# Miniprotein binders against q53ft3, part 53

Target 1, 195 residues: q53ft3
Amino acid sequence: MFGCLVAGRLVQTAAQQVAEDKFVFDLPDYESINHVVVFMLGTIPFPEGMGGSVYFSYPDSNGMPVWQLLGFVTNGKPSAIFKISGLKSGEGSQHPFGAMNIVRTPSVAQIGISVELLDSMAQQTPVGNAAVSSVDSFTQFTQKMLDNFYNFASSFAVSQAQMTPSPSEMFIPANVVLKWYENFQRRLAQNPLFW

## First folded at step 5 (miniprotein)

Design mk19
Fold by ESMFold2-Fast, scan of step 5:
Structure mk19 (fold): chain B 195 residues (1-195), chain A 104 residues (1-104)
Amino acid sequence: as target 1 above (195 residues)
Amino acid sequence: SPIQREFLKLMEEAWEYRLEARELFQEALELYEKGDKEEALRLFREAAELYQKAAELFLKAAELAIKNNDPKSYKQAIYYAERAMRYAEFAQYYAELIQRELEK
């Protein structure tokens, strides 16, 4: 139903079901994560009047999960970007996962999705700085993603003299990647939503 | 006591219906994701019926607990009854969604 994406990591599309209406993704090494994208796969829509509340959890000093509401995904807005760096401890008992005993590794954070009625979701208050609602924040995230991709791809660049012939392997000239990167940055600067 | 024995029997029966309903609900969701809407609809409807049966039994247990002046058991039974009723509602919402998709 759902997917979870962190820059530089493999996308997760197989959430663990901990209840009929609750899904969890594990986030190992969460201290290195700044942003998380949560999205619907498009195969199963929410029933009319329902949506998904997105929570973030990490272990406190006692190893107990602390759940914080990040925001929502709905049929009308099936993806959301959340900033999880710098989030503080909150109360667990006020969340749908607060009464649940979810077993997990102490060093692993989690993204939780609770399927709820839209009317119930409207009465909840997300952590104020978690949702990436500003164009500037989204543009900065996208720029970092582009920088990461370009640097990663460029790290494998080799001169023509260093290439070993392989009929099953395709090569793209480094200057083509650079030209694409420069064009994409220019277009993004003119309109952050062009893509 | 005979009343406590009857309470436990109702709670156990309700729990068994809830577990069966949960398995059907999860299977229905997987079938829906794979595109088998007709079978998913059947299982969501069956899950809803089983959750409703579980809720009914939890409510009967709650009635028994309140008559026996046992507020702790009453709160436990009501908690699970409310949870089962909400899951029945969710299963029904998915069934209605799929039925609507099949009728278009």
Scores: ipSAE 0.358, ipTM 0.736, lowest interface PAE 3.0, mean pLDDT 77

Design mk2
Fold by ESMFold2-Fast, scan of step 5:
Structure mk2 (fold): chain B 195 residues (1-195), chain A 104 residues (1-104)
Amino acid sequence: as target 1 above (195 residues)
Amino acid sequence: SPIQREFLKLMEEAWEYMLEARELFQEALELYEKGDKEEALRLFRKAAELYQKAAELFLKAAELAIKNNDPKSYKQAIYYAERAMRYALFAQRYAELIQRELEK
């Protein structure tokens, strides 16, 4: 249902389901994490009137987990970027994970997703320093992805004189990749939310 | 006491329905994710029935606790009754979603 991405790490798409409405991702090496992306996979939408509250948990100095509300994902906004590096130790928020038996490794942070009624979510206030909702941040991320994809794809470009016949391989002309990149970049510059 | 014994029996029976419903709910979600919508629909509907049955039993236990002047047991039974009703609602809403997808 959900996916979790940390810059420089493999994407996680297999959350641990700890209750009917509760999903958890483990995040080792908390100190190196600046941002976390939480997103819906698109295979299962939320039923009408429901959404997901996104929480972050880290071990307190006493080894006790501290849960903080980061924000939300919904059918209308199925992905969100959160800044984790600014969170304070010992500062907690109201959370629905308190009575649950969650298997946890000491010194490992977690992302928790609680499926909730939208009305209940509207009554909650996320930590003010977590959500990254600016168009500028999204545009910078998208531009970096476009640059990396183009650089990666162009590294495979070969002239026809260097091609070896291989009936099992498919080829895409480099100029088609460049045309797609330029068209997407132009569309993004005109309207960052065009997708 | 006889009332306390009946209370525990109702709580235990309700919890058995909760565990069975939970297994069906989780399996339904996995089947839905894999694209087996018809089987997922069947299991969400069955889970909803079992959660509703659990809620009824927790509410009966709550009634016994209040008659026995046991507010702690009453609060515990009401807590689980509300939880069972919440999960029944979720199972029903997933079933409705799948039903609409199958009609298209």
Scores: ipSAE 0.478, ipTM 0.807, lowest interface PAE 2.3, mean pLDDT 78

Design mk20
Fold by ESMFold2-Fast, scan of step 5:
Structure mk20 (fold): chain B 195 residues (1-195), chain A 104 residues (1-104)
Amino acid sequence: as target 1 above (195 residues)
Amino acid sequence: SPIQREFLKLMEEAWEYMLESRELFQEALELYEKGDKEEALRLFRKAAELRQKAAELFLKAAELAIKNNDPKSYKQAIYYAERAMMYAEFAQKYAELIQRELEK
């Protein structure tokens, strides 16, 4: 359902599902991470009235996770860019992961996504310094990457729509996502600044 | 006491429905991703039904606890009833999403 991107790393599209409404991505070597992008894959939209709360977790001095609310993703705003540098010593947000037994390694941070009712999300306040400026170079990179993914997926959907005059189904095979990923990696290898 | 045993029996039966509904909900998500929307819809509806049954049983347990002057057990049962209702709503919303896709 979700994807997670860190500049200079392979995109993650396979979240660990720790409950029916809770998903996590592992972020190894998190001290080197400044920004994280969280986005919806578009294969499974949120049901009406629902969205996702995005959290960041790092291990404290005792190895216990400290969760902080970064923001939200919804069908209307399916991607968000967060600055996580400087959050490690901040106060933890209230979070729905509190009693969960999540097995992790001590040097790994996590991005957590909790699927919630929009009314519940409206009652929550993200940490004040997580949202990033739209003019950042990283914001430009992530937006271009997401545009590239959307255009690739849409080209396949358009071809199917063209072949079937009245399509009522949208289905994107896993193979299409894999080919987009391989093409994007190839282009980055040839010219890291191509975005 | 006999009332305490009936309370625990209701709580246990409710939890069995919740665990079964969780397995069906997970299977429904996997079927939806594979494109088997009709079967996914059936399982989301079944999960919602089981969660509603669990909520009803938790509420019956709460009623027994309050009649037995046990406010601690009452609060516990009410908490789980509310959680069961919330998860039933989740399953119902996913079922509605698929139903709309199938009706296009």
Scores: ipSAE 0.080, ipTM 0.507, lowest interface PAE 6.2, mean pLDDT 74

Design mk21
Fold by ESMFold2-Fast, scan of step 5:
Structure mk21 (fold): chain B 195 residues (1-195), chain A 104 residues (1-104)
Amino acid sequence: as target 1 above (195 residues)
Amino acid sequence: SPIQREFLKLMEEAWEYMLEARELFNEALKLYDKGDKEEALRLFRKAAELYQKAAELFLKAAELAIKNNDPKSYKQAIYYAERAMEYAEFAQKYAELIQRELEK
């Protein structure tokens, strides 16, 4: 349903589902990460009236997770870019993951996505420094990330004739990546605020 | 006590329905992703039904906990009844979405 992208790293498209409505991505070596992109793959939309709340967590000095609300993704806004470099020293926000027993290594941060009613999401306030504050800066960053993502992902594309059954690995067809790239770029050009 | 045994039996039966519903819900998501919309619809509907049955059993357990003057067990049973109802709603909303796609 979801994808997570960090510049210079392999895209993650297989979130760990920890409940019917909760998904997590691991971010190893998170100290080197400044920005994270969260997006919908486009195959499974949210049901009407629902969306996803996006959280970031890191282990504190006692090894306990500190969760912070970054923002939201919806059918109308299926991707978002978040700055996490300033959040590693921040305090936690209210979050739906507190009752869950999530296994984690001390050096790994997580992105969490909670599927919620849009009315419930409207009552929540993301941390103030998570979103990119300049539209021009955000648009330029998004274009560069999109180009880097497509170019990097395309380097791993294989023709149908080269594919062999391998249940230990997943393959993403180049056409799906291209379709996502073109749709995202078109929407960004038509309305820079669509994200 | 006999009342405590009946409470635990209801909680165990409700949890069995929750686990079965979860497996069907997750399988339905995978089938939807693969484009098997008709089978996904069937499984989302079945998951909603099982989550609803779980909720009914959790509510019965909550009623027994009240009669047994056990507020801690009551709160636990109500918590899981609410979760089961919420998950039933999620499954139903996915089923409604797929039903609309199939009717195009």
Scores: ipSAE 0.080, ipTM 0.566, lowest interface PAE 5.8, mean pLDDT 76

Design mk22
Fold by ESMFold2-Fast, scan of step 5:
Structure mk22 (fold): chain B 195 residues (1-195), chain A 104 residues (1-104)
Amino acid sequence: as target 1 above (195 residues)
Amino acid sequence: SPIQREFLKLMEEAWEYMLEARELFQEALELYEKGDKEEALRLFRKAAELYQKAAELFLKAAELAIKNNDPKSYKQAIYYAERAMQYAEFAQWYAEYIQKELEK
């Protein structure tokens, strides 16, 4: 249903479904992550009147998850870019001298997506600095990735002998996503600095 | 307490329906993404039925809790009843979406 992209890492397209309405992506080595893109794969929509609330979670000093609302994705706005670097500072700001002596255990952050009613989502306030309207290099990377995916997928729809499942909607076969993923990996290996 | 035992029995039975419905719902999503729309439709319809049954049982548990003057158990039961109803609506929406898609 969803994809999660971090610059310099392989795209994740297999979220762990932890409930009927909740999906999670693990973010290992999260302290090196500045931005995260969350997007819908386009194969299955949200139920009508619903969307996805996007959360970020990292373990606090006691190992307990702290969930923060980053923003939303919907059928009408199926992708969003979030800056998470500023959200990870809480533990380090406790004591000026204590931070130097804190032994950090390796930990995994998470992106959570909760399917919620649009009216309920409208009443919630995302963390103010999480949503990104524009980031030059990352925005260009995201746009090129989407363009590449669209162009690749559209190359499979050239014959009128092949019927589409719905005239008002476009569906992408799962194997096309796999082929796009493999093509993207090869391109990334050839041009690691294009984002 | 006999009433408390009956409450727990209803909650446990409702939870079993929730878990079965969840498994079917997740399988239906996977089947739809793989292109097996007819089987996905069948499983979404089955999931909706089971979520509806769970909701009914949670509501019965809530009724017992209120009669037993136990507002904490009442609040818990009503919370799960509302979630079960919401999940039933999710499953029903997907079923209707797929049904309309198959009719084109």
Scores: ipSAE 0.017, ipTM 0.475, lowest interface PAE 7.6, mean pLDDT 73

Design mk23
Fold by ESMFold2-Fast, scan of step 5:
Structure mk23 (fold): chain B 195 residues (1-195), chain A 104 residues (1-104)
Amino acid sequence: as target 1 above (195 residues)
Amino acid sequence: SPIQREFLKLMEEAWEYMLEARELFIEALELYLKGDKEEALRLFRKAAELYQKAAELFLKAAELAIKNNDPKSYKQAIYYAERAMRYAEFAQLYAEFIQRELEK
């Protein structure tokens, strides 16, 4: 139903479904992520009156998840770009004292999507400034991500996935990646604001 | 209370349908993503039926609670009835889409 991508990384189109209405994507090495894109695949729309609330979670110093609402995707707005770089909360001004007790926590964050009533979503307040709203900025960012994403995904499939398989890696057929890329390019060309 | 026991039985029976429907829903989603669309369609339809059955039982429990002047139990039952109906709609939407896809 959903996809998640980060510039320079393989697109994820197989969310871990943790409930009938809840989906999760893992974001390893999230410290290096500035933006994440969440989008609906073109196959199955939300039921009428429903949409998806998009959440971001990172491990705190104790390894416990801290969830934040980023924004929403709907049938009318099936994709959104979120700025993650300002949302991570670590030591802040306590940095010097925290350094003595820094434990190496897992460097994995998560994107969560909760299918909710549109009326309920309207009552929620996302964390400040997560969504990218400028058309020009959005178009430039999206084009750069599309170019880098396709090159990265293709390279990964050809050389690494086939030569040195890993149990922790998910393998996506190249044809699925190509189909998604072509569909997204077509929609972007028809309406830069479809996003 | 005999009425409280009857309410609980209805809630438990509804929840059994919810759990069975959930397993079918997850299995159907996995089959669809794997490309086994015909089997996915069958399971999404079955999941929708079971979610609808759960909703009927939750609604029956809600009716029992309101007759017994128990607004807390009523609110609880109605909440789960709404969730079950929404899950049924979601499963039905998947089924309709796959049916159309198979028809080309």
Scores: ipSAE 0.000, ipTM 0.167, lowest interface PAE 18.9, mean pLDDT 69

Design mk24
Fold by ESMFold2-Fast, scan of step 5:
Parts: structure tokens; sequence; C-alpha cells
Structure mk24 (fold): chain B 195 residues (1-195), chain A 104 residues (1-104)
């Protein structure tokens, strides 16, 4: 349902489902992470009236998770960029993950997505400085995200093309991915907020 | 006491429905991602039914706990009744979404 991207790392597209309405991505070596992108894959939409609240968790000095609300993703806004650098010493927010004692490796942070009613999401305030509101910062990070996605997809397509495909295995030609990427970059250059 | 025994029995039965519903819900989500919408719809509907049954049993347990002046057990039962009702709604909303997709 969801994907998580950190600049300079391979994209994650397989969230761990820890409850019916809760999905988690592990972020190893989180101290080196400045920004994280959370996005919907497009395979499954949210049901009407629902969306995803995005949380960030890091281990405190006692090894206990501290969950903070970063923002939201919805069918109408299926991707969001968050700055997590500087949040590690912040105040913890009220969160729906408190009843879940998720055991994790030390020095591994988590992105949590909680499916909630849009009305409930509207009543909540994300921690300060999490959402990337600067047009310039958004453009730079989006370009880096597109570069990582394109490089990943191109590498994947080449690897699959080198194998004899099974009849049940589908793949997309690399030139189609490239054409989409070029179109997206052109649109982004004309209007950084078009999506 | 007999009331405490009945409370625990209701909680245990409710939790059995919760676990069965969870398995069906997770299978339904996987089927939906794979494009098997008709089977996903069937399982989301069944999961919603089971979550609703769990909620009813948790609410009965809560009623027994409050009559027995046991606020801790009452809070526990209400907490899980609310979670069960939320999961039932969530499963039902996915079923409604898939039903609309199949009608196109």
Amino acid sequence: as target 1 above (195 residues)
Amino acid sequence: SPIQREFLKLMEEAWEYMLEARELFQEALELYEKGDKEEALRLFRKAAELYQKAAELFLKAAELAIKNNDPKSYKQAIYYAEKAMWYAKFAQKYAELIQRELEK
C-alpha cells in the first residue's frame, strides 16, 4: 500500500503490517537521515473518509520508542516529505501506537502509518518543522527522490531483461520508465507543486 | 466469583473472534492488492461480521464488569470493544470500496 524513501537509500515498498490499521517501515542508522518521503503505491486507495497519519519513532536513552506525528497522506495528497533531523530531542505527541510494544533493533527508527478517519486527522497538529513547506527544499528533495526512483527502476528493468522471463512474469520496458521520468521532471520544473 | 468467571469467558470468546477476523482481514487486503476483488470483498465482509460479534461480546463483558464494581475490567473491555468496532468499520469500508469497483 505504501512506500518509504530516504535519499541515498533503496526505496522500501513492503511495510510491516503490525495491526489491521497500522503499517511500519524500519529506518536503520536513523542518525544520518535528514528527510523521509512517505507515499501511496497506487495499488490500494484509502476507503472513503479515511487517510493515513504518519508518525516517526526513535529510541530514547532508555531504548523506549518515542512516537511523534509528522503529518498525513490521503487519496488526494498521496505523498509527503518530512524533515526528521532535529526531532530526536523533541516532545512526544499523543499517538495511536502507544498500546503496541513494537520490539526493534537498537539504533533503528521507524516510520509508522496509522489509518484514521479524516475528521480525526483534522483535529491533530503535527510536530513543528516536520513538514517540508519550502518550495525550493521540496523541489530539491523531489528531484533527488526521482533520481533514486529512476536509478532503482532502471537497474531492476535491466536485471529482469537479462533473464529469460517466465510466462507469468510481467515487466515494463526501461524506455517507458524513462519517458515517465522525463515528463515528470519537466512538469516539476514548470510547477514544483503540481502533485 | 460467578460474575468474574462469566466476564473472563466473554472476553476469551470475543478475543477468539478478533483473531479470526484479523486473519481474514489480512488475507482480504493481500487479495485486493493482487487484484482478486471478488474474494477480497467476501473476506472483508466476513471479517466485519466477526469484528462486530467480538464488539458485542466485549460490550457484554463491560456491562458485567461495571455491575460488579470492577472499573479496571470495565476499561479493558470497553477499550477492546471500541477497537473491534473500529476494525469492523474499517473492513466494511473496504468492502464498500470494492463493491463500487466491481459495479463499474
Scores: ipSAE 0.560, ipTM 0.830, lowest interface PAE 1.7, mean pLDDT 78
Fold by OpenDDE base, second read of step 6:
Structure mk24 (fold): chain B 195 residues (1-195), chain A 104 residues (1-104)
Amino acid sequence: as target 1 above (195 residues)
Amino acid sequence: SPIQREFLKLMEEAWEYMLEARELFQEALELYEKGDKEEALRLFRKAAELYQKAAELFLKAAELAIKNNDPKSYKQAIYYAEKAMWYAKFAQKYAELIQRELEK
């Protein structure tokens, strides 16, 4: 349902589903990560009236996860870019992942997506610095991200016949990824802040 | 009150379906990851049915809350009804995906 992309890293398309409505991506070496892209794979849309709240979690000094709301993804906004490099000093807010026994390893941050009602999401306030607001930084990041995603997707482009059944991995056909990429580039060119 | 008792009964029954469905859903995920697609499919379908039953009961509870002029109980019942409906759709979607994989 969701993908996660870190610049310079492989695209993650297999979120750990920790609940019916909660998905988690592990981000090792999170200290080196500046931006994260969360996107819908297009396989499963949100139900009507639902969207995704995107959270970032990093371990505090005690090793306990601190969750911060980064922003949202919806059927109308199926991708978002978040800056996470400056989030280390934030206080944790109430988060939907608190009751989840998520196995965490030291030095691994997490991106959590919680499927929630749009009305509930509207009442939530993301951390102020998480949204990439500058067009220039966004364009540069997006281009690098897109290139990385393209390269990654292309490198994994196996013919259907070559697909090793990995039941844990949803394979996105290369053509779908390419089409997404092209559409994303087109939208980005039209409005760098379309998300 | 009789209405409140009925409300609580419906909420409890719905929650039992939610818990059972959750267990099946989680097991289905694990089975799918292990490559047991047929059993995963069966369990996702069953989970979807149970979530749907839960949703229906929560909606009935919500109706009772309206009749009883209890907005707090109404909001709670609707909240869980919406979740149950979402979970049902999710389970159904997984089932559909697996079904398509099995047909290939």
Scores: ipSAE 0.115, ipTM 0.574, lowest interface PAE 2.0, mean pLDDT 78

Design mk25
Fold by ESMFold2-Fast, scan of step 5:
Structure mk25 (fold): chain B 195 residues (1-195), chain A 104 residues (1-104)
Amino acid sequence: as target 1 above (195 residues)
Amino acid sequence: SPIQREFLKLMEEAWEYMYEARRLFREALELYEKGDKEEALRLFREAAELYQKAAELFLKAAELAIKNNDPKSYKQAIYYAERAMLYAEFAQKYAELIQRELEK
């Protein structure tokens, strides 16, 4: 039903269903994550009067999950971009006897989606301004990712005359990268959830 | 007491319906995602009926608890009755959605 995307990672489309109405995505090494995109796959719409509340969870000092409401996804707004970097600070940590140099082990955070009645969702307040979200924002984010990748890859392009034989080095023609970029942009414009 | 034994039997029976309804609800959602709308519809309807039966039993347990002057057991039974009713509503709404899709 849902998908979760972090820049530089494989998209997740198989949520763990932990209850009839609750779905979870694991986010390993969450300290390196700034933004998370949550979206509906388009395979199943919400029934009338229903939507999804999106939560972020990280382990507290005791290893217990702390859930925070980030925002919502609905049939009318089927994708949302959330800034979670400010939520990873772990406020409330106490240092016995002053300054301790704490080495943090990377931990698994979670995105949770709770399917709820729209009336119930209207009574909830998301944390701060974490949500920056719409399907338009998701398309813009994805387009920016594509642009950044293409520009990065193209920065290493060399003319055929500048190439020297090397058995350990692989080369990809620049026009192949351009064709992939153009194809992906076209497909994204027609259906943002084609992938 | 005899009243406590009857309360526990009602709660136990209600939970058997809840567990079966949950299993069917999850299976129905998975089938819907795979495009098996007819089977998903059947299972959502079945889940709704089982959640409704669970709710009825939780409500009977609640009535027994209040007659036995046990407010803690009453609150517990009412809580699960409300949860069962909510899930019955969800199952029914998914069934209505699928039925409309099949009628197109």
Scores: ipSAE 0.534, ipTM 0.817, lowest interface PAE 2.0, mean pLDDT 77
Fold by OpenDDE base, second read of step 6:
Structure mk25 (fold): chain B 195 residues (1-195), chain A 104 residues (1-104)
Amino acid sequence: as target 1 above (195 residues)
Amino acid sequence: SPIQREFLKLMEEAWEYMYEARRLFREALELYEKGDKEEALRLFREAAELYQKAAELFLKAAELAIKNNDPKSYKQAIYYAERAMLYAEFAQKYAELIQRELEK
């Protein structure tokens, strides 16, 4: 139902359903994470009148989870980007996930999605710096993600002379990746929401 | 005490419905995601009914807790009653969603 994306990491498409209305993604090494994308997979919509409140949790000094409301996803807004790097020092509530027995490791933060009534969501106030509302922030996130991908892909690049024949593997010329990257950047610059 | 025994019995029975409903609810979501809408619909409806039964039992337990002057047990029973009602509504909403999709 939900996906979670951190730049430079594999997309997570399997949330832990801790309750009927509660879904959780684990974020290991959360201290290195600046932004998180939460999105609907498109396989299951929210029922009428419902949406998702997106929360971030990090362990406090006592190892107890502190939950902060990041923002919302809905059928009309099926994805959102959140900045979490600045939230680590904030005070939060244990609700709505506090009552849930969620097994946590101290080094792992969590993204929680609570399926709630839209009317109830409207009464909630996200933490001020979490929602990436600006096109610039989105562009920066996307650019960082692309750069990370490019760097990752380039790390595997070998010259023709260095290639070991592997008939079982397909190879893509690095120039193709670069061309794709350049084209993507161009499209992103023209319309950050082109996809 | 007899009241406490009855309270515990109600809570236990309610939880049996909760566990069954939860199983069905999760299975329904999975089936829905896989495109088996008819079976998902059936399971959501069944889950909703079970959650409602659980809610009723939790409420009865809460009433007993009041009679027994046990605010802790009352709070617990009410909490679970509210959750059961919420899940019943949630299951029903999915059932309605799927029903509408099947009618198109």
Scores: ipSAE 0.598, ipTM 0.838, lowest interface PAE 0.7, mean pLDDT 84

Design mk3
Fold by ESMFold2-Fast, scan of step 5:
Structure mk3 (fold): chain B 195 residues (1-195), chain A 104 residues (1-104)
Amino acid sequence: as target 1 above (195 residues)
Amino acid sequence: SPIQREFLKLMEEAWEYMLEARELFQEALELYEKGDKEEALRLFRKAAELYQKAAELFLKAAELAIKNNDPKSYKQAIYYAERAMLYAEFAQMYAEFIQRELEK
């Protein structure tokens, strides 16, 4: 149902389903990640009145998971870009007096998606520094590519449902995302300064 | 009929290549995410080859169906041939991306 993209890495489309309404992506080597993109594959829409709350979890200095609400994705806004560099524990910290050993523990972060009622989501407040401004050219370019992907995926899902008697026999989620990824990679190669 | 048995055999063999290619493709994605780019490249190339073989067999099945005056089987075989070709293209593109990463 969902995809997760980090610049310089292959797109993830196989979220681990940990509950009926909860999905998780693992982000190894999270210290090197500045931005995360979360999007719907377009193959299956949210039920009417529902959307997805997007959370980010990283281990704090004690190794305990810290969950933070980044934002939301919905049928009407199926993709979002989040800046997570400001949320990381101790990133860029250089303290010669002994903080170094505690701060520099590598760990796996997670993106969590919880399917929730839209009314419930409207009552929640995302962390202040997670939202990415859409004014800069890179954010605008990335958002446009994600919108193109959602439209492509939705169109492809309809075509597959109508034209194939056994849609589950094909890599429907993976191949739809792969075609989008191809277009994204091609455009990044043309304008590498944007990412 | 003998022609119908041959058609089914071609469809079955093509589908076996599709499943093998899918397994290699998924393994290649996991290897790339783990940083094993050279092995991922090898498996994406192998997956592309197997998807191409599947497409060839689906096309042979389509030819057999049209000669047997069976337009429904023909359309189904052509549909799967087109899907196999698309998947081969995706695998080739992933391989090209990784190859360029390794070169620079």
Scores: ipSAE 0.000, ipTM 0.111, lowest interface PAE 16.3, mean pLDDT 68

Design mk4
Fold by ESMFold2-Fast, scan of step 5:
Structure mk4 (fold): chain B 195 residues (1-195), chain A 104 residues (1-104)
Amino acid sequence: as target 1 above (195 residues)
Amino acid sequence: SPIQREFLKLMEEAWEYMLEARELFREALELYLKGDKEEALRLFEKAAELYQKAAELFLKAAELAIKNNDPKSYKQAIYYAERAMRYAEFAQKYAELIQRELEK
């Protein structure tokens, strides 16, 4: 249902389902990550009145997960870009050992998606400064990449709808998303200034 | 006490339904993502039934806890009854979505 993208890495489209309503993507080597994109794959919508709350978790100095709400994805807003670099250093409340920049656990963070009622989501407050507004080059590149994906997915869905007898059988395989990403990267390499 | 033993039996039976419903919900979502909407619909409807059954049993356990003057067990049973009802609602909403898609 969901995809997770980090610049320079293979897109992830196979989240681990850890509960009926909860999905997780692993982010290895998270200290090298500044932005994470979370998006819906485009063919399978949320049921009416539901959406996804997006959380970020990193290991603290004792290896305990620290979960923070980053924002939301919904049928009306199926993608979101989050800046996580400020969250990794213990921004906000001071921890005595935070200034020492010591990490004792493996450098793996997680993106969590919790499927929730929109009414419940409206009562939640995301961590400040996580959502990005689109002024830097990475955000513009990511937006263009996502636009390119939705154009591709929409084109594919229309083509399949014309050929498939039942719309309920229509879907986009995860490998098609991976092939799209590879094709986009190849095009970017041929003309790196195009984004 | 006999009431405490009956409470535990209801909680255990409710948890069995929760685990069955959870597995059906997981399978239904996987089928839905793969495009097998008709089978996904069937499993979401079945999951909703089992979650509802679990909720009923948790509520019966809560009633026994009140009778036994055990507020801690009451709170535990109510907490899980509410969770079971929430997941039943989720399964029902997915079923409604798939039904509408099949009508297109």
Scores: ipSAE 0.017, ipTM 0.488, lowest interface PAE 7.0, mean pLDDT 73

